# VHH binders against DNA primase DnaG (dnaG): the designs that were tried, part 5

Target 1, 371 residues: DNA primase DnaG (dnaG), of Nanoarchaeum equitans (q74mb1)
Amino acid sequence: MAKFAPVQYKYIIKAEFEIDGIVDREDIIGAIFGQTEGLLGMELDLRELQKQGKLGRIEVEYKRVGNKTIGTITIPTSLKAVETSLIAAAIETVDRVGPAKARFRVKEIVDVRSSKREYIRNRAKELFVQLLSKTAPDIEELRRELEEAYYSKQLIEYGEEKLPAGPLVEKSDEIILVEGRADVVNLVKHGILNVLGMNGINIPKSVVELSKRKKVTLFIDGDRGGELVLRNLLAAGADIDYVAVAPPGREVEELTNKEILKALKSKIPLEQYIKNLRISINNDENKEKYKELLSKVFDTKKAIVFDEQFNIIDEKPLEEIDKLPSAYGIAIDKILDNETYAKIKGKYQLILALDSNVNAQERVITLKDIQ

## First folded at step 1 (VHH)

Design S02 (framework vhh_7sr4_2)
Fold by ESMFold2-Fast, scan of step 1:
Structure S02 (fold): chain B 371 residues (1-371), chain A 117 residues (1-117)
Amino acid sequence: as target 1 above (371 residues)
Amino acid sequence: EVKLVESGGGLVQPGGSLRLSCAASGSIFSDYAMGWYRQTPGKQRDLVADIYSGGSTKYGDSVKGRFTISRDNTKNTVYLQMNSLKPEDTAVYYCARYELGFTPDYWGQGTQVTVSS
C-alpha cells in the first residue's frame, strides 16, 4: 500500500435551512465549518475530517424568497453512526450565516450501505448452510439416528408377540403391514400411525388374526425379498388386500415422505399384484433349480442351505442339521418328519426334501412334486 | 406325478347355480395354495378365486359375492360354488396348484361351463 485507500461513504446527512438574508453557497459552508469548530473536539472537526477524506464535499441547493435564502445541505460521511449523528446535531446549532440569522434542521440520515449489509447477512446464512451440508454425511446420519431413537419411543407393542406398531393400529380400519421394526419407525416418523411390523420371516398369529378384521396394505421393499414376505403371509392364512412397493433398490426403512406417499397412492389390489408377478416369473426355471439342489443332496446324507438365487452357502451331515445357518432355503437328504422339522422350523422359507410327513408353515417341495 | 381332475361343469340357465370340484393327487395337499381360473376363446386365463394353505381366500372382482371357493384337506379336493350365474361366466374353468411363487405350477385339463338359456 503506497497511499491511503479511498473510503466509501457510509452515511449522508440531509438538513434543511432558512436564512434571514441573501447569502451564497460559500457563506453557508463557511458558517457550518466556523460555528461547529471545536464543538465536538478536534477528532470531529468538520474541516479536518474533510481534509482526511472522512467527510465528503458539502452540497448546497437553495432558492431566494424575498430577503431569505431557503434550501438543503447534503453531507456524506465515512464515520460511524454515532459520530455522524453528533455532527448532524452540531449542524443544527448553527444560528448565523455572516450577519444573517439562520436555522438548520436535520431531515434524515441515509445509510448508503444498508443494502450491502442485508446482502451479506442473507448470503452468509446460505453459505453456512452449504458448509454444514458438505460436512453433512456424518451429521445427517447422527441426526437421523437421534430422530429414529426418539420416534421408536412412540411405538406400541401389539399382541402377545409384542410386535412393533404405530399408536393407531387398533383404532384404524386400515393397516399398513411392514416386515420389520425399522420400517415401522420410518413410517411413524412420517405420520403413518396405523403401521404394524412383523418379527422377520415367521408370520405372527396376531398378524393373521388382525388381517381378517382390517383392510391390509402390505408395504414391501423394491427387491425380491418382498415377494417372499407376501408368499409367507398368504401361506399363513393372512388376508391381504393391497400391495405397495418401494422404488427399485430402495428399502421401506429409508424412504422419504414423498416416496412413501407415492408408493401408497400407487398401491394395487393383491390380485393384480399376483397377476403381474405371474407374467414375470418363469415356472420352469425354478423347477429346474429345485431338481438341481435335490440331485446334489440325494444319497449324500447331508443338508444343503442356499440363498434366494439358489447358490449353496453351507452344508453339513444330517446329524448336524441344527448347526446350519438360517437362509432362504434348505435341501435335505431324507423324508421331512416332525423330529427333523422341529430342528429347522422358522430358519428357512423353502424346504426341499425327498418326501414329507409334516404340515410345515414353510413351502415344502419333494422329489414327487418335481417329476 | 401331480394330477388335478376337474368335475361338475355343464350347461346351466342364467341365475342358476353350479358346483365345480377338483381332485388333487401326488403329494401333501394341505401345504399348497389352490385356485380356479377361467378362459374364454382368444383370451388369457383369468383368476376366479384362490384359497391358500391357511384357509384365506381371494376372488376376482367379477365374481365377488356370487362364487365361493373352499377346500377339504381330508379328500384332497378344492371346490368352487357358483351362484347367480350370468352368460358372461361362460368359459372353460381350470383348477390350479401353486408350489412356490404366484404362477400356478400344475393345471387341470379344464371343464366347460356354459350359461345359456
Scores: ipSAE 0.000, ipTM 0.185, lowest interface PAE 18.5, mean pLDDT 79

Design S03 (framework vhh_7sr4_2)
Fold by ESMFold2-Fast, scan of step 1:
Structure S03 (fold): chain B 371 residues (1-371), chain A 120 residues (1-120)
Amino acid sequence: as target 1 above (371 residues)
Amino acid sequence: EVKLVESGGGLVQPGGSLRLSCAASGFTFSINAMGWYRQTPGKQRDLVADISSGGTTKYGDSVKGRFTISRDNTKNTVYLQMNSLKPEDTAVYYCAAKTYFPGWEEYDYWGQGTQVTVSS
C-alpha cells in the first residue's frame, strides 16, 4: 500500500542531503528555515507557510556515515506547482547546518493526486478482468432462467397430477403431447397452446383419459427414449393418433419455430410410424450382426464392446461394465436399467440389450426390436 | 461443439507427396468414424478414405494404393498420407466426423477444407 500525505496537500518535495558533520533533526530543520528566510519574499517564507498549514511537517530520515550525516527530507505542500518548485529550489540553496557544510538536492516533487489516480487506474483494470471472468459463464444460464420464469406463467396445471399444459389444452380438439415441462414451455413460447406434458416414463391417468377424447400427436426427440415413452403410453391404454419427431440430434425443448412447424407438418399416423420402424429394422444390413452380438452375449452375464464394423474390441463381466473402454457400441446380457445406464451413459453410440426400462439418449436395440 | 481443423495442404509437383492432418474437438474422438472427402468445382463431394473407431479403413477407387488414412486417438487427430499425387487429385479436401444421434440417424460434421493443388 502506498503512503500518502494528507488530502489537502497537493505535492510532496523529496530532497537528499549530505552534511559534513554530526547533526540532528532540529539542526537540519532550523537550517532550512533560517537559510531560506527572505529569499522568496514574505508570502513564501517556509516558517510562515507551516504556521498557516500550507506547508506540512518536515520529515527527516538520516544515517551517520563516519563524520557525515546523510539522508532525505520530505516536505508536503498545498501550494500550486510554481510556488512548490520555488520552495524546492530555495531548499537547494541551504549550504550549512550549524558549523557543518551541507548540500541539499531535490530528487522529485510528487503529485499526490496523480499517484492516487494511477493506483485507481491499475486496480480498476485488475478488478474488471476478475469481474469478466466470473460473469460470462453465467449469462446463458441466467437467460434460460428468466425465459423459463416468464413463459411458465402462461402455463396451466392439468388434471389431478397438475401436469404442465398450454392454456388451450381443454378447448382444442387436438393435443400435442410431449415428455416434459421444458418441452411445454418451448412450444407455448412459439404459440403452440394445445400442448400437454407428462411426468417422464410414468404415464399419468389424466393423459390416458384425455387421449381417448382428443386427437393426440406425440412429439418426441426422435431417440430411443421417445420410442420407450410411446411403448409405455400404448401399454397404459392411451389413444395416440400421430407421431412427430424432432430433427436428428435435436430436443423438443430447444427447437426453433421453423423446426417445430416442420416436425408437426411432417407428423405421421401411429400405424405408419410403427410400420416404418419395423421396415427399417428388417432392411438394416446390420440386422444379422445385431442378432449375432446379442446371441453371443446372451446368458453369459457379460458385456461386449464393438466398433462400427461390429468387430469385438473387449468384453467383461457385467459387474465390471464401467471398466470397458468407450467405443461405437456395447451389447449387454441384461435389461438396460437406470443403474446400468448410469455406468455407460455417453460412452457408446449404440446399445444392444435384452430389453430396456430406460429413456436413453443413445440408439438402443433390443431382442424385441429384431424380428 | 464439434470442431474439425484441417492442415497440411498446399502446392505440389506431380508424383509428390503431402500429409493432411485433422485435429478434432468437442466430441469423444475414439468412438467415432473419421473420413476425408474432396470436392472439385462443379462436382459433389467424393469419399477419399474413411477409418472406423477400431481402425478399419475404406478407400475410393481412384486413390487406393496411393493414399493411406490413419488415426491417433491420444491426439484426437486423423491423417491422410497422399503419395504419387496426380493433377486429377487437385481439390479442396474436407475432414468429416461420422456421429450417431438418438434414433437411427447418421450425421456428418465437416471441417473448413484445405486446398491441394498438383501442378508443374
Scores: ipSAE 0.000, ipTM 0.141, lowest interface PAE 21.7, mean pLDDT 79

Design S04 (framework vhh_7sr4_2)
Fold by ESMFold2-Fast, scan of step 1:
Structure S04 (fold): chain B 371 residues (1-371), chain A 119 residues (1-119)
Amino acid sequence: as target 1 above (371 residues)
Amino acid sequence: EVKLVESGGGLVQPGGSLRLSCAASGFTVSNYYMGWYRQTPGKQRDLVADITSGGDTKYGDSVKGRFTISRDNTKNTVYLQMNSLKPEDTAVYYCTAVLSDYPWDFDSWGQGTQVTVSS
């Protein structure tokens, strides 16, 4: 395919020539060596450099046009940039080939390493395309890995917490806020350059500060409903303007361009999102039962566990919460924090708490939800 | 829903000029790197020009100095001004949001507009 110089050559000199006569390859090469002899000192003599392997074989391509010989020469060199440039300039001083007048002009000096990087890039693309027609499941995983690697270079670090962000987060008056780095990579890949990630559950101070001076759209996964992430942001003092939700069962990090644009186009004002969430909770036939359980646990410094019919099974002080049996649900007399959640994770389907600042897998209902 | 509508193609004599337009809906072009690609018979699509969200431009070697890409954010439209047209510029021209260094990564393509330069 592409013709590359050996690894030992660092540069390739390419020059054009026009000679007022009929000459062959040996005449041209002889003139180059002969007329540059001594111009750069003995250490940069072209014959000596070729003998030492520092200058490669001179390639000559030419055509005859009337009584003229016109073409190009290609010279590989393992010398440094400065020495290579001096040799290139010396070649331009060649003004005769035998009895014929000649002109040589360097058109470029190619960095061989640059050419190899370009080849790797282009060849990797070709191989990737070939794989697309062979092994569909494995190719989808490989595609995701390769794309993530390529787009990560466009990310910047934002704030003291070095949060993953798109390059336009400071310049844009509007910010798309997402949960993690993989979400940022996917949005940047799809042209959303004003995106900022939070590194998960803990709300960074930089996010809260930025949200007060920018118009913010929170973009959340369809599976989680996003209520906890939103509550944590609001509890931290963030100023959120809109909420965008990925399609049901889809995560932001895996969305296509069309899915991203549809979700962002369908963003709703924060107040409307909260209203819709409250309507969903208020239509729960068990709202009165949630209120009763939270009222029973309030100001007791205890946790109570209950069955599917909302009958109390057991109760213990919050300090012994990890000793409570698994059941349908648990009500706690505190704000659900990371420390408490670690002790009850996976044991209940429903968690009732005074408030929450944890990304829980379970359904969490707080006093604000039932008020 | 993302939509791109190209217009302005046609038949033109060598040395002539055409201006292509790409009207976008469903997203804001100023937030994206926008580009023009062309497909010549028997070849894959190649980049003609692109413009970043910040307004910086890049051109393919064969069109540099002859073509100019521009953007009108108020009209949500991208343009390609084509001057000094040559027979080798004959192709179907496509507008897209530039999401990657890889042409096959583009998810949003217009219908294309045919440009034919007479010999």
Scores: ipSAE 0.000, ipTM 0.082, lowest interface PAE 25.5, mean pLDDT 78

Design S05 (framework vhh_7sr4_2)
Fold by ESMFold2-Fast, scan of step 1:
Structure S05 (fold): chain B 371 residues (1-371), chain A 120 residues (1-120)
Amino acid sequence: as target 1 above (371 residues)
Amino acid sequence: EVKLVESGGGLVQPGGSLRLSCAASGFIFSTYAMGWYRQTPGKQRDLVADINSGGSTKYGDSVKGRFTISRDNTKNTVYLQMNSLKPEDTAVYYCAAGYPLWYSDEYTYWGQGTQVTVSS
């Protein structure tokens, strides 16, 4: 026993009415047909459309309150959205039923097919959750196959800010928190359904409140932008439990399934991440030395290598950067790009550059970091 | 909501001592770096002392050896013990909380400030 619109109809018009008098069902239907006659031309005449099967039977539900008749009408149509909207508007022009004053107002127009698509989405989610509850190595291939079929781009909206989220954000005890919508899409596409996005740099109140109730893993790119996101989250009072970092040179939004899995399996507690970060950070007292070295290479088209005391050991034109010896650090008069990084990777603990578009394993300091 | 509340400022004679306290709330105190800064009208805000989550401290050159910063993670409080006070220590003292990143991020939260005046 289900209450569905007939398969042949595309839309259902639902309208409310209030009539200042005692009328019956036939009076109401008669007024609708009579007062809309000719308003939309012959092709959209309600009697003709009903005769052709394009308009369904008008259903009327009403109650009497004092000397008034109040209720709803339901009209199924197989017409296009434009024609259906015109008919709905025409019905609102009905201002009398017999001798009584009347008002009709369209409450909604339901797209029958939209309801079916929503049912499929919701039912597929339920079936997938049921499959995920089974004990797991033997069904891993089936899990991934269903994930690809049903959830590759399925997002919901979470909280007052309508944040992009995976379908299991509320149901899961653990949340994967990411910076943007593109990150959410990529994780949902690869079967991470408990993901929540922040819609960029501003930290939403919904994220802070959710973080107090859930175990939260912050999943960041692993460059300075990711570290800034963590700082802003902690500043906003968010309760972060773990940090996961994308592979070098990779953004969360572009990761493969293997890269996502490896990063999430390598997540570490927040306190350990902060300790590791501090171990990798140079002292603020060295900023003047970084500034001096960057100033020395600026506009020279050279690279300079230096020791732990920041004494220059050697220098060469950028074209011969691969011929410089390994040392504590290197300063280069260019943007650190993938080509340049490939030539110096693993040879230095510290890289000073004009700018960087590479997620390096070494500590990288740029002009904007010291100005 | 993050809140920093300073106390302990006042008037003191040269050679005297004061202890400033800053009570923090609204964040995971143990993971944050805490600091004290001071400002005299018409001048930039100067670092007095800071202490990171691990307990490592840094001091401004003018106060090194005279002032001591400490923290109590169980009370969410940072302290500044000021000894051998000089007239040039007269300033508004501000409590700060933040997570300093190696690419020049500054302290995120600031208290309202407390006046320290060293007479003559």
Scores: ipSAE 0.000, ipTM 0.117, lowest interface PAE 20.4, mean pLDDT 79

Design S06 (framework vhh_7sr4_2)
Fold by ESMFold2-Fast, scan of step 1:
Formats: structure tokens, C-alpha cells, sequence
Structure S06 (fold): chain B 371 residues (1-371), chain A 121 residues (1-121)
């Protein structure tokens, strides 16, 4: 008859159904066309779309389970993503097949072009490498700029401050919070779609408000800057649940897929991170105070107990160490051994000793640590 | 692939106790953060408690000191012990599994069907 342009399907809608009755294929298809008629306007009428070749043949596979008909439908479409999603949603509104109650649920919308986009991504990378005779710093920077431009198209703007975010920030019950746009791009590039950036160290109002509604993991660089970001978030009233840290000397924006997964898998509760951070800060800032306490206890055969301000609370001979009260820390004039540790375990956060033969749960600082 | 099924809900008087259980099928939960969430009709879902794979726990402010979350990785089960129950604890309670804070398309978070808890005289 006539010559027709070939129709290329872009998406395949797959939906499952459960019908409280015995029905055949024609009944199911009839219900889909009949009950969706008029819901999306004349341009998206399923019968008309099928006549135009924009909607493919509806395939139905089913089995009987007791007095029910259970199965799947498959619908190819050449329509755009938004029209295809509207049609999929309309199909879910079908609640009857003849006299029988029915329920339809979209299981999946398959993008038949996804494999072509993966091929393009991989092939473009290969061709770029082939075009270059050698690597140079400027060439690596250009590569990063091209990757950023490509993956930035996956980002959305979140809140009044138009913060850089992955497409699943609002939909997800968990958020990965990072410092900047480059961090967001790198995480989205590696499939982390529930990421939100703060656009620097200033804490946006949208971040604080979102943190009260979502489970938040703060993902920071492996340097000192991460501490400042966390402090500012807490001061602003943000509700942070977990902290993940990039490897030492590494920045989130430059992490590989394996490094990202390892860091997020190793996330720790906020309370534990603050405890560890306070102990680490005290190791550097209070080195002179540790030295003073160890010097005071040295060659006395005593133990000295002190508060968080390093004020001495009590002191006793080593033989009476078990009689000392619990406090922030203890300094002992001996090598920390299993016998002594058994007497003080769990009573202090910090132990200062001449040396240690014990793998303690507490922070232990020895003379060699303060050289 | 992971399916979560909650149990243990019911009607209890103020001051009473209930223990919720969440059983997983299809995959082990040793690498998952498990949590309990609750929802009242017309309101958003609120975090009740989380338990990290390493055993660390976090609680919502309204339940802290009254509820205890625990897990048994050999049984692929997470529990919520609810003590000193109040009328405001009335909600549908949902079990959730989170893979290391990541959302990787096909490796998304999993949710149970929910179990009703009613605290009333």
C-alpha cells in the first residue's frame, strides 16, 4: 500500500497486574483502553497512539492463581519520557476488568537507548585517549572539564539558594551532604544520586531545613577543613546523623568509585566522630599539658586524675589506683600493663603513661608520643 | 531483591510495652544500616531508630531512653523494643534497609509493608 517511515521505540513500559476474577487478554486490553480514555487529553489517547504507530502492540502474559488472574503487560512507545511516564501512570488507574476488581502497577520503564549511551560514553573516552600522544597536566585538566560538563546535566537546583544536587535528593529519605559543586558532580558521575552540595562553607537555610526531615551523612575531605564544615553545620542547627571521610590527603571531588564506596561504607555516627575528633585535637593542642602531667607524675610512684581542663582532681600511690574516681583522664608513673589496665578500664577517656604493653579502648599517650 | 516483613504491632495501653520484629529475605543484612520509621496519616515519615552494621545506634529525640533497637545478623532480623508507650507513639511503623548510604539505581533502599501500633486505653 503506502511507504511508511520506520518507528523506533524509545521506551518499554512493563507493568504487573492482579485481577480478582477469570479474564482473558482481550478483556484486559479493553479495560486499559476504556478506563484511560480522556484522562490525558486527545493527543495521548492510547487507541489513537497505537493507530499512529507511536504506541506498540500491548503484550499480555498471565496465569491463574486460585480465582485470580495475575500477570504482566508490556507496552513499547516512541514517545518522549514525560509522555511515556504519563501513560504509565494512567495505566495504574485501571481498577476494574469487567466486573472484577483489578490493580495495575508499573514495575519498570526500560530506556531502550541506555546501551547506546553507555557505548557512546565508553567509546568517547577511548577516542579521546587515542587522540592524545602523551599525558600532560593541562590535558588531564581538560579531560576533567569535559567530564564535569557532561555529568553536570544530571544535576538539579535545590531550594531557594539553587544548590547543586543529584536528581534523587527530594525523593530519597537519605542525603549525602558535601561541601561544593565539584563534589556533587563526582558523586553523581559515580551513581550517587541523593547528594546535596552546600556551595562552600557557608550553611544554607535549605540544608538546615532538609537535615531535620532526612537522614544525613556528611561526606568531607580527609583534611582539617572538614572539621570546620561540621562545626558550622552544628552551629547552624543542622541535624547530622553520620560522617564519612575521604582517605587522608584526598578530596571528595577526586575520589574513584572504589574510594567513594569504601568511605561511605565506613561512615560512623556523629557522636562517635565528635569523640574521635576531640581526642585527635587534644593530642596536638594539649601536647604541653600532657608533657606537664607526665613530668609531674614521673618518678613519684603515683597516679594523678584530672578533668577536661587538666586540673588535678586527686592523686594516690599506684597500689591504690582502683580507689581513684572516674574522670576525663589519668596519668600513671609506670608502663601500662594488663594488670593496671584491668583496674582503670572504662573509668577514663584519656590515659597518660610512661609506655604501654596494652591494646586499650581509651586514647593512650606515652612519653614517646610527646617527643 | 531484599523483602522486609514487620510483625509485633497491636493495641497497648499507655505505659505498656511492645516488641517489633523485621525479618529479611533474599539477602543478608550484615552490610546494611537497618532502621525503624513511623508515619501518621497526612504527615511525613519520621526516623524512630537506626542501627549501623557495626552496632552503633541513633534514636529520634521523642523516643530516646524509651525505645531500644537491636539486630541479629544470623537471623536477618532487626528488633525495636518499645517501653513506656504514649498515645503520641500511635503510628504505622516501617522497617527499612539502607546500603551504606548509597543510592545506586537498582541498589536502592528497601521498605517493609508497615505494622500498626495503637496506644490507647
Amino acid sequence: as target 1 above (371 residues)
Amino acid sequence: EVKLVESGGGLVQPGGSLRLSCAASGRTFSDYTMGWYRQTPGKQRDLVADIYSGGYTKYGDSVKGRFTISRDNTKNTVYLQMNSLKPEDTAVYYCAAEFSGLYLGSDYDYWGQGTQVTVSS
Scores: ipSAE 0.000, ipTM 0.214, lowest interface PAE 17.2, mean pLDDT 78

Design S07 (framework vhh_7sr4_2)
Fold by ESMFold2-Fast, scan of step 1:
Structure S07 (fold): chain B 371 residues (1-371), chain A 117 residues (1-117)
Amino acid sequence: as target 1 above (371 residues)
Amino acid sequence: EVKLVESGGGLVQPGGSLRLSCAASGFTFDNYAMGWYRQTPGKQRDLVADISRGGSTKYGDSVKGRFTISRDNTKNTVYLQMNSLKPEDTAVYYCAVWDYGSIFEYWGQGTQVTVSS
């Protein structure tokens, strides 16, 4: 015995009727089949379609009001929209039920699938939002925790000062030297394992010693702080081979993988970096003023304080440098060292000196810079 | 563009051996740690083994002593040698790499390992 699954209905035709007489369900159904016979061809004959299961059972609900029968009919159909619409229109042509006048009018054709599609759309959106809402904060928090745990485990301690370093610092012939621990973490995070950090303002002895044995690329921020780190390294006797610079306004600790690789590929020899720096200063429109002030203070054992127009405000012997007033700038007849810097820190925007071995926050211009 | 392609899975008898391979491309292979994970239907992926850039290895407790992870940086390939296979080792095995600076692991398509007589 063959078994057929019921055909799923796609549409429901709902029509209202008014019949000028007293009739029963069987009369109404009979009129619908009879009156529509032949109107749409044999392929869309309602009785035949019902036998094939393509039309469902016609449901009739009615009430009698005086001499009239009024109500609704409901017809499920598995046919396409076009065929369903044709059948609905054909039903509206029914004008008699037995001896009584009749009028049928389609009120709506319900797409059974529309409500299900709308539910799926809304529910899928809801579930997607729940997934994102639950996982987005967890992902960011997990990323932070995993980065801290994972990359910290990749770091080693190098030298007597226990400097932060990547695991390949000793094994690699080339070293990337950076200012701080955060820079080391960022480079290790991006696969640069031959990186060494300096832990702040004092140049560690381990860094100077290692620089004599390895090729060293100093990787600095795209600001004045990086230039001052280089000056301090050179003053401490470090052997630096190349300089790589982060994009302007960017710090090494925040660079993306692309920015790191671009900076390292664009590294230049130390001599070229210093030459470029000197050219930049030589093109400064105030170069002649710097030269004049340094020339005036040279071999005098004095410091000269000047305003923004480069007018001399005051001068004192170097022993009394702390007695000079705050101003735009100061020119000193000595190498800027930590002891002298401690006496003038924060008092001037510009420091002119014979040379410098200090990582100052102010702009420092030396005799060598203006040659 | 990271791409991982696993091979070497199949059907083996209990006590048998299989070697899985994962061919990697689209990144500097020797700068990344690599791992093998496995998943059975209805369960989360579990770590089988990982290998660091320098060759240090870690194993899941259930496979320790039976499986060996290794890498060949010249071929950009990571391997998992599986010995003394048990029915409970039946799973889809995935190769994975952590992209530095990313919250995502990149995964291969997976390879089926079935341990059955």
Scores: ipSAE 0.000, ipTM 0.077, lowest interface PAE 25.1, mean pLDDT 79

Design S08 (framework vhh_7sr4_2)
Fold by ESMFold2-Fast, scan of step 1:
Structure S08 (fold): chain B 371 residues (1-371), chain A 119 residues (1-119)
Amino acid sequence: as target 1 above (371 residues)
Amino acid sequence: EVKLVESGGGLVQPGGSLRLSCAASGFTFSYYEMGWYRQTPGKQRDLVADITSGGKTKYGDSVKGRFTISRDNTKNTVYLQMNSLKPEDTAVYYCATDSFYYTPLGDYWGQGTQVTVSS
């Protein structure tokens, strides 16, 4: 429990100051509290944080040089890195101490626990080495992997779009591609350092470029499926090698380490994922309707347009496919190719075709999918 | 859990041939990428060849055109056919598979098999 354990500080803010006047320690501390009041909201008020024990006593060391006071302040904090950085920035806005002009500049923020993490890192490596045979060929690589895992709490920005990424995204030959920033944060926190996020459904150019150079596993939520995201990636020219899916009802951003590793361990090749998706279509209650419409258009050299109830609205020869109205779906008596797709893109939610060689954004069902 | 067992290493004369085998167990072999790496004393491991579940192959520059990687999903085995062997090919050869996360060398490794090319 908290009241039976002393509050331990996580960070120390060190800042330099120059004040154009003769002031003492209490004047400096008073100015810091006074001029930062209200800047960061009530939850990050420095005076209140000190009362709660989350902010330590402000230590001041100074020298007088002529009519100026110059020195350093040291502020311990038990707050997280983000809150500590905000407080440090707020201190830099202090521009007066009493009647004197002042300038404060943060020199560094020290992570007080870094020495303990370094000890843990080194000791864990020693213990791990002791568990392995002295002739183990991979001992150095395993030690390196353990060290890299300790950076799992840090994200970097990748590419011109400043995409959220793990620290090994550029160095790794393999990339775990996820939909959003929260997914990246969760994977990095659990030691997956070669992860890259897309900031949603819009496919960044950096992702497409990187996918051509790296082995890519697309890791998607169990609730949303991944068909639309995958189709958008393929339509954008991305080279996806594997697909991993979170457990049913679970989002990547909320998975435990065990769940992440199980999902990634169960990754399947892209072609197998597509095949499994087609098997799912064969269990669709509308399968007989798809089969009926494809049978009706087969060998006619026509396209048939239909509504949500699968009633035929209109039909035209394939040469006049662009003259058909927009509707729920279209069935065509040909292989869906880039030329035909260009004429119907965006007009239908569902495309039924004899086969397909196009990475369409719409749901495409072929004769092979229903056989 | 996962086990990779290499075999087929040995002593061979320059210009000779050798076939390495790697028997895999403990995972669904056909779904995973398999590869061969080699290491000489005092140097890091180099990629020799890899093969995806779909059969796409990649070769290190020094072995391209001389070595061929293949797999037999019925036998859960990956092979490395080494032709026109050179003294520079002398190394410990390791079988590896990728798994569920990044490693510099892949997720699981065999114990290695020595290949020595000398007259």
Scores: ipSAE 0.000, ipTM 0.127, lowest interface PAE 19.6, mean pLDDT 78

Design S09 (framework vhh_7sr4_2)
Fold by ESMFold2-Fast, scan of step 1:
Structure S09 (fold): chain B 371 residues (1-371), chain A 121 residues (1-121)
Amino acid sequence: as target 1 above (371 residues)
Amino acid sequence: EVKLVESGGGLVQPGGSLRLSCAASGSTFSSYWMGWYRQTPGKQRDLVADIYSGGDTKYGDSVKGRFTISRDNTKNTVYLQMNSLKPEDTAVYYCAAPEYLSGFYQPNDYWGQGTQVTVSS
């Protein structure tokens, strides 16, 4: 039963000012009303908006420094973002307060509800961390650390590169090849003792040599990183017999015994894996466009950048690759190596290359993928 | 920690068969490789067969095609099926497992007491 309902303000305009004179609050407010009159039409006249309760009281805080008045104004508004922004811009046009020169500049327009949402986001994150700290996850992480330390003592070093390996790598006629040390530890703790790790993307000579003497199953993640490891192994001359793939979204180093056994039982011959991979790429509606761009860049010693419609935007010699603009994608006439990747990382969504030696965050399609 | 107990040895005629069993006491049986070795008096121990937890096997050249090694991880037991036995197979047969996996080149970490196999007319 209130005769006047409180106005719910949506935004607060905050502006700073510097006035080359000694002025009072009333002088400043008068200048704002006077100099903005008629600029935005009758509907957005500041005096009328304040009279209607759509614009709140203008709050002024100032300091006098010699013959200058410096401070801030705060203006609440119940108007929409567009109207509020127009009013804020109009306030910046105020160039005098009485006879004194003035400058107004908007510092921010605050969404009154934004600070509450930000508090909720930050507080929810804090409470979530507190909840996790009081639950079994800390015990599971400690268990994993203790298991890792224990099973790490059971690993041997293989070859000149001192690669992490299970104790049966040399003795077994069959080898499970994985990317890293954490993968080796996880497989060893689950009784897979003929496992060899590669220390990531760079293919050790000991791995290539061993692969020619043993039956090799490559055990990888189903993501782009795993496919890159396979491509690098084949480029290095490794003799791979089978491929086993971790479940989607899972890493070999975190697999349970059941997941490991399922993946290894579902291993497929290398030839079938490559065929399936190529079929997947061949079913991409843009495959012919990838082929066209790679064909255009092949043997040119250049890089070509293109948009989402596969139109060429720019082209430069490989020596000037860092000078190319960011775009949807880039095609390069070379093997994507760490040096080249460092120059283009984060600038493109798609990278087309002759081959790749790096685990890129972007989608990488190579000439071998589309042949 | 693993303790190994062999059984199934005995006297058999040439061309006969025997099955040796090695029972392991320990919760980590499935994480070990297991092997059978034999020793004739005055000679060094020779590899007969070995098997790792994943099932891959290796045999000594003198027993290939005649002997078969297998394991049952649920029973913590490894077996050696010996067929077409010859007088030359007469030896004490030992079950072996590594105490520490880093020492797989030295399978002498744990040994059973041995079981006598005699192949004689």
Scores: ipSAE 0.000, ipTM 0.099, lowest interface PAE 23.4, mean pLDDT 77

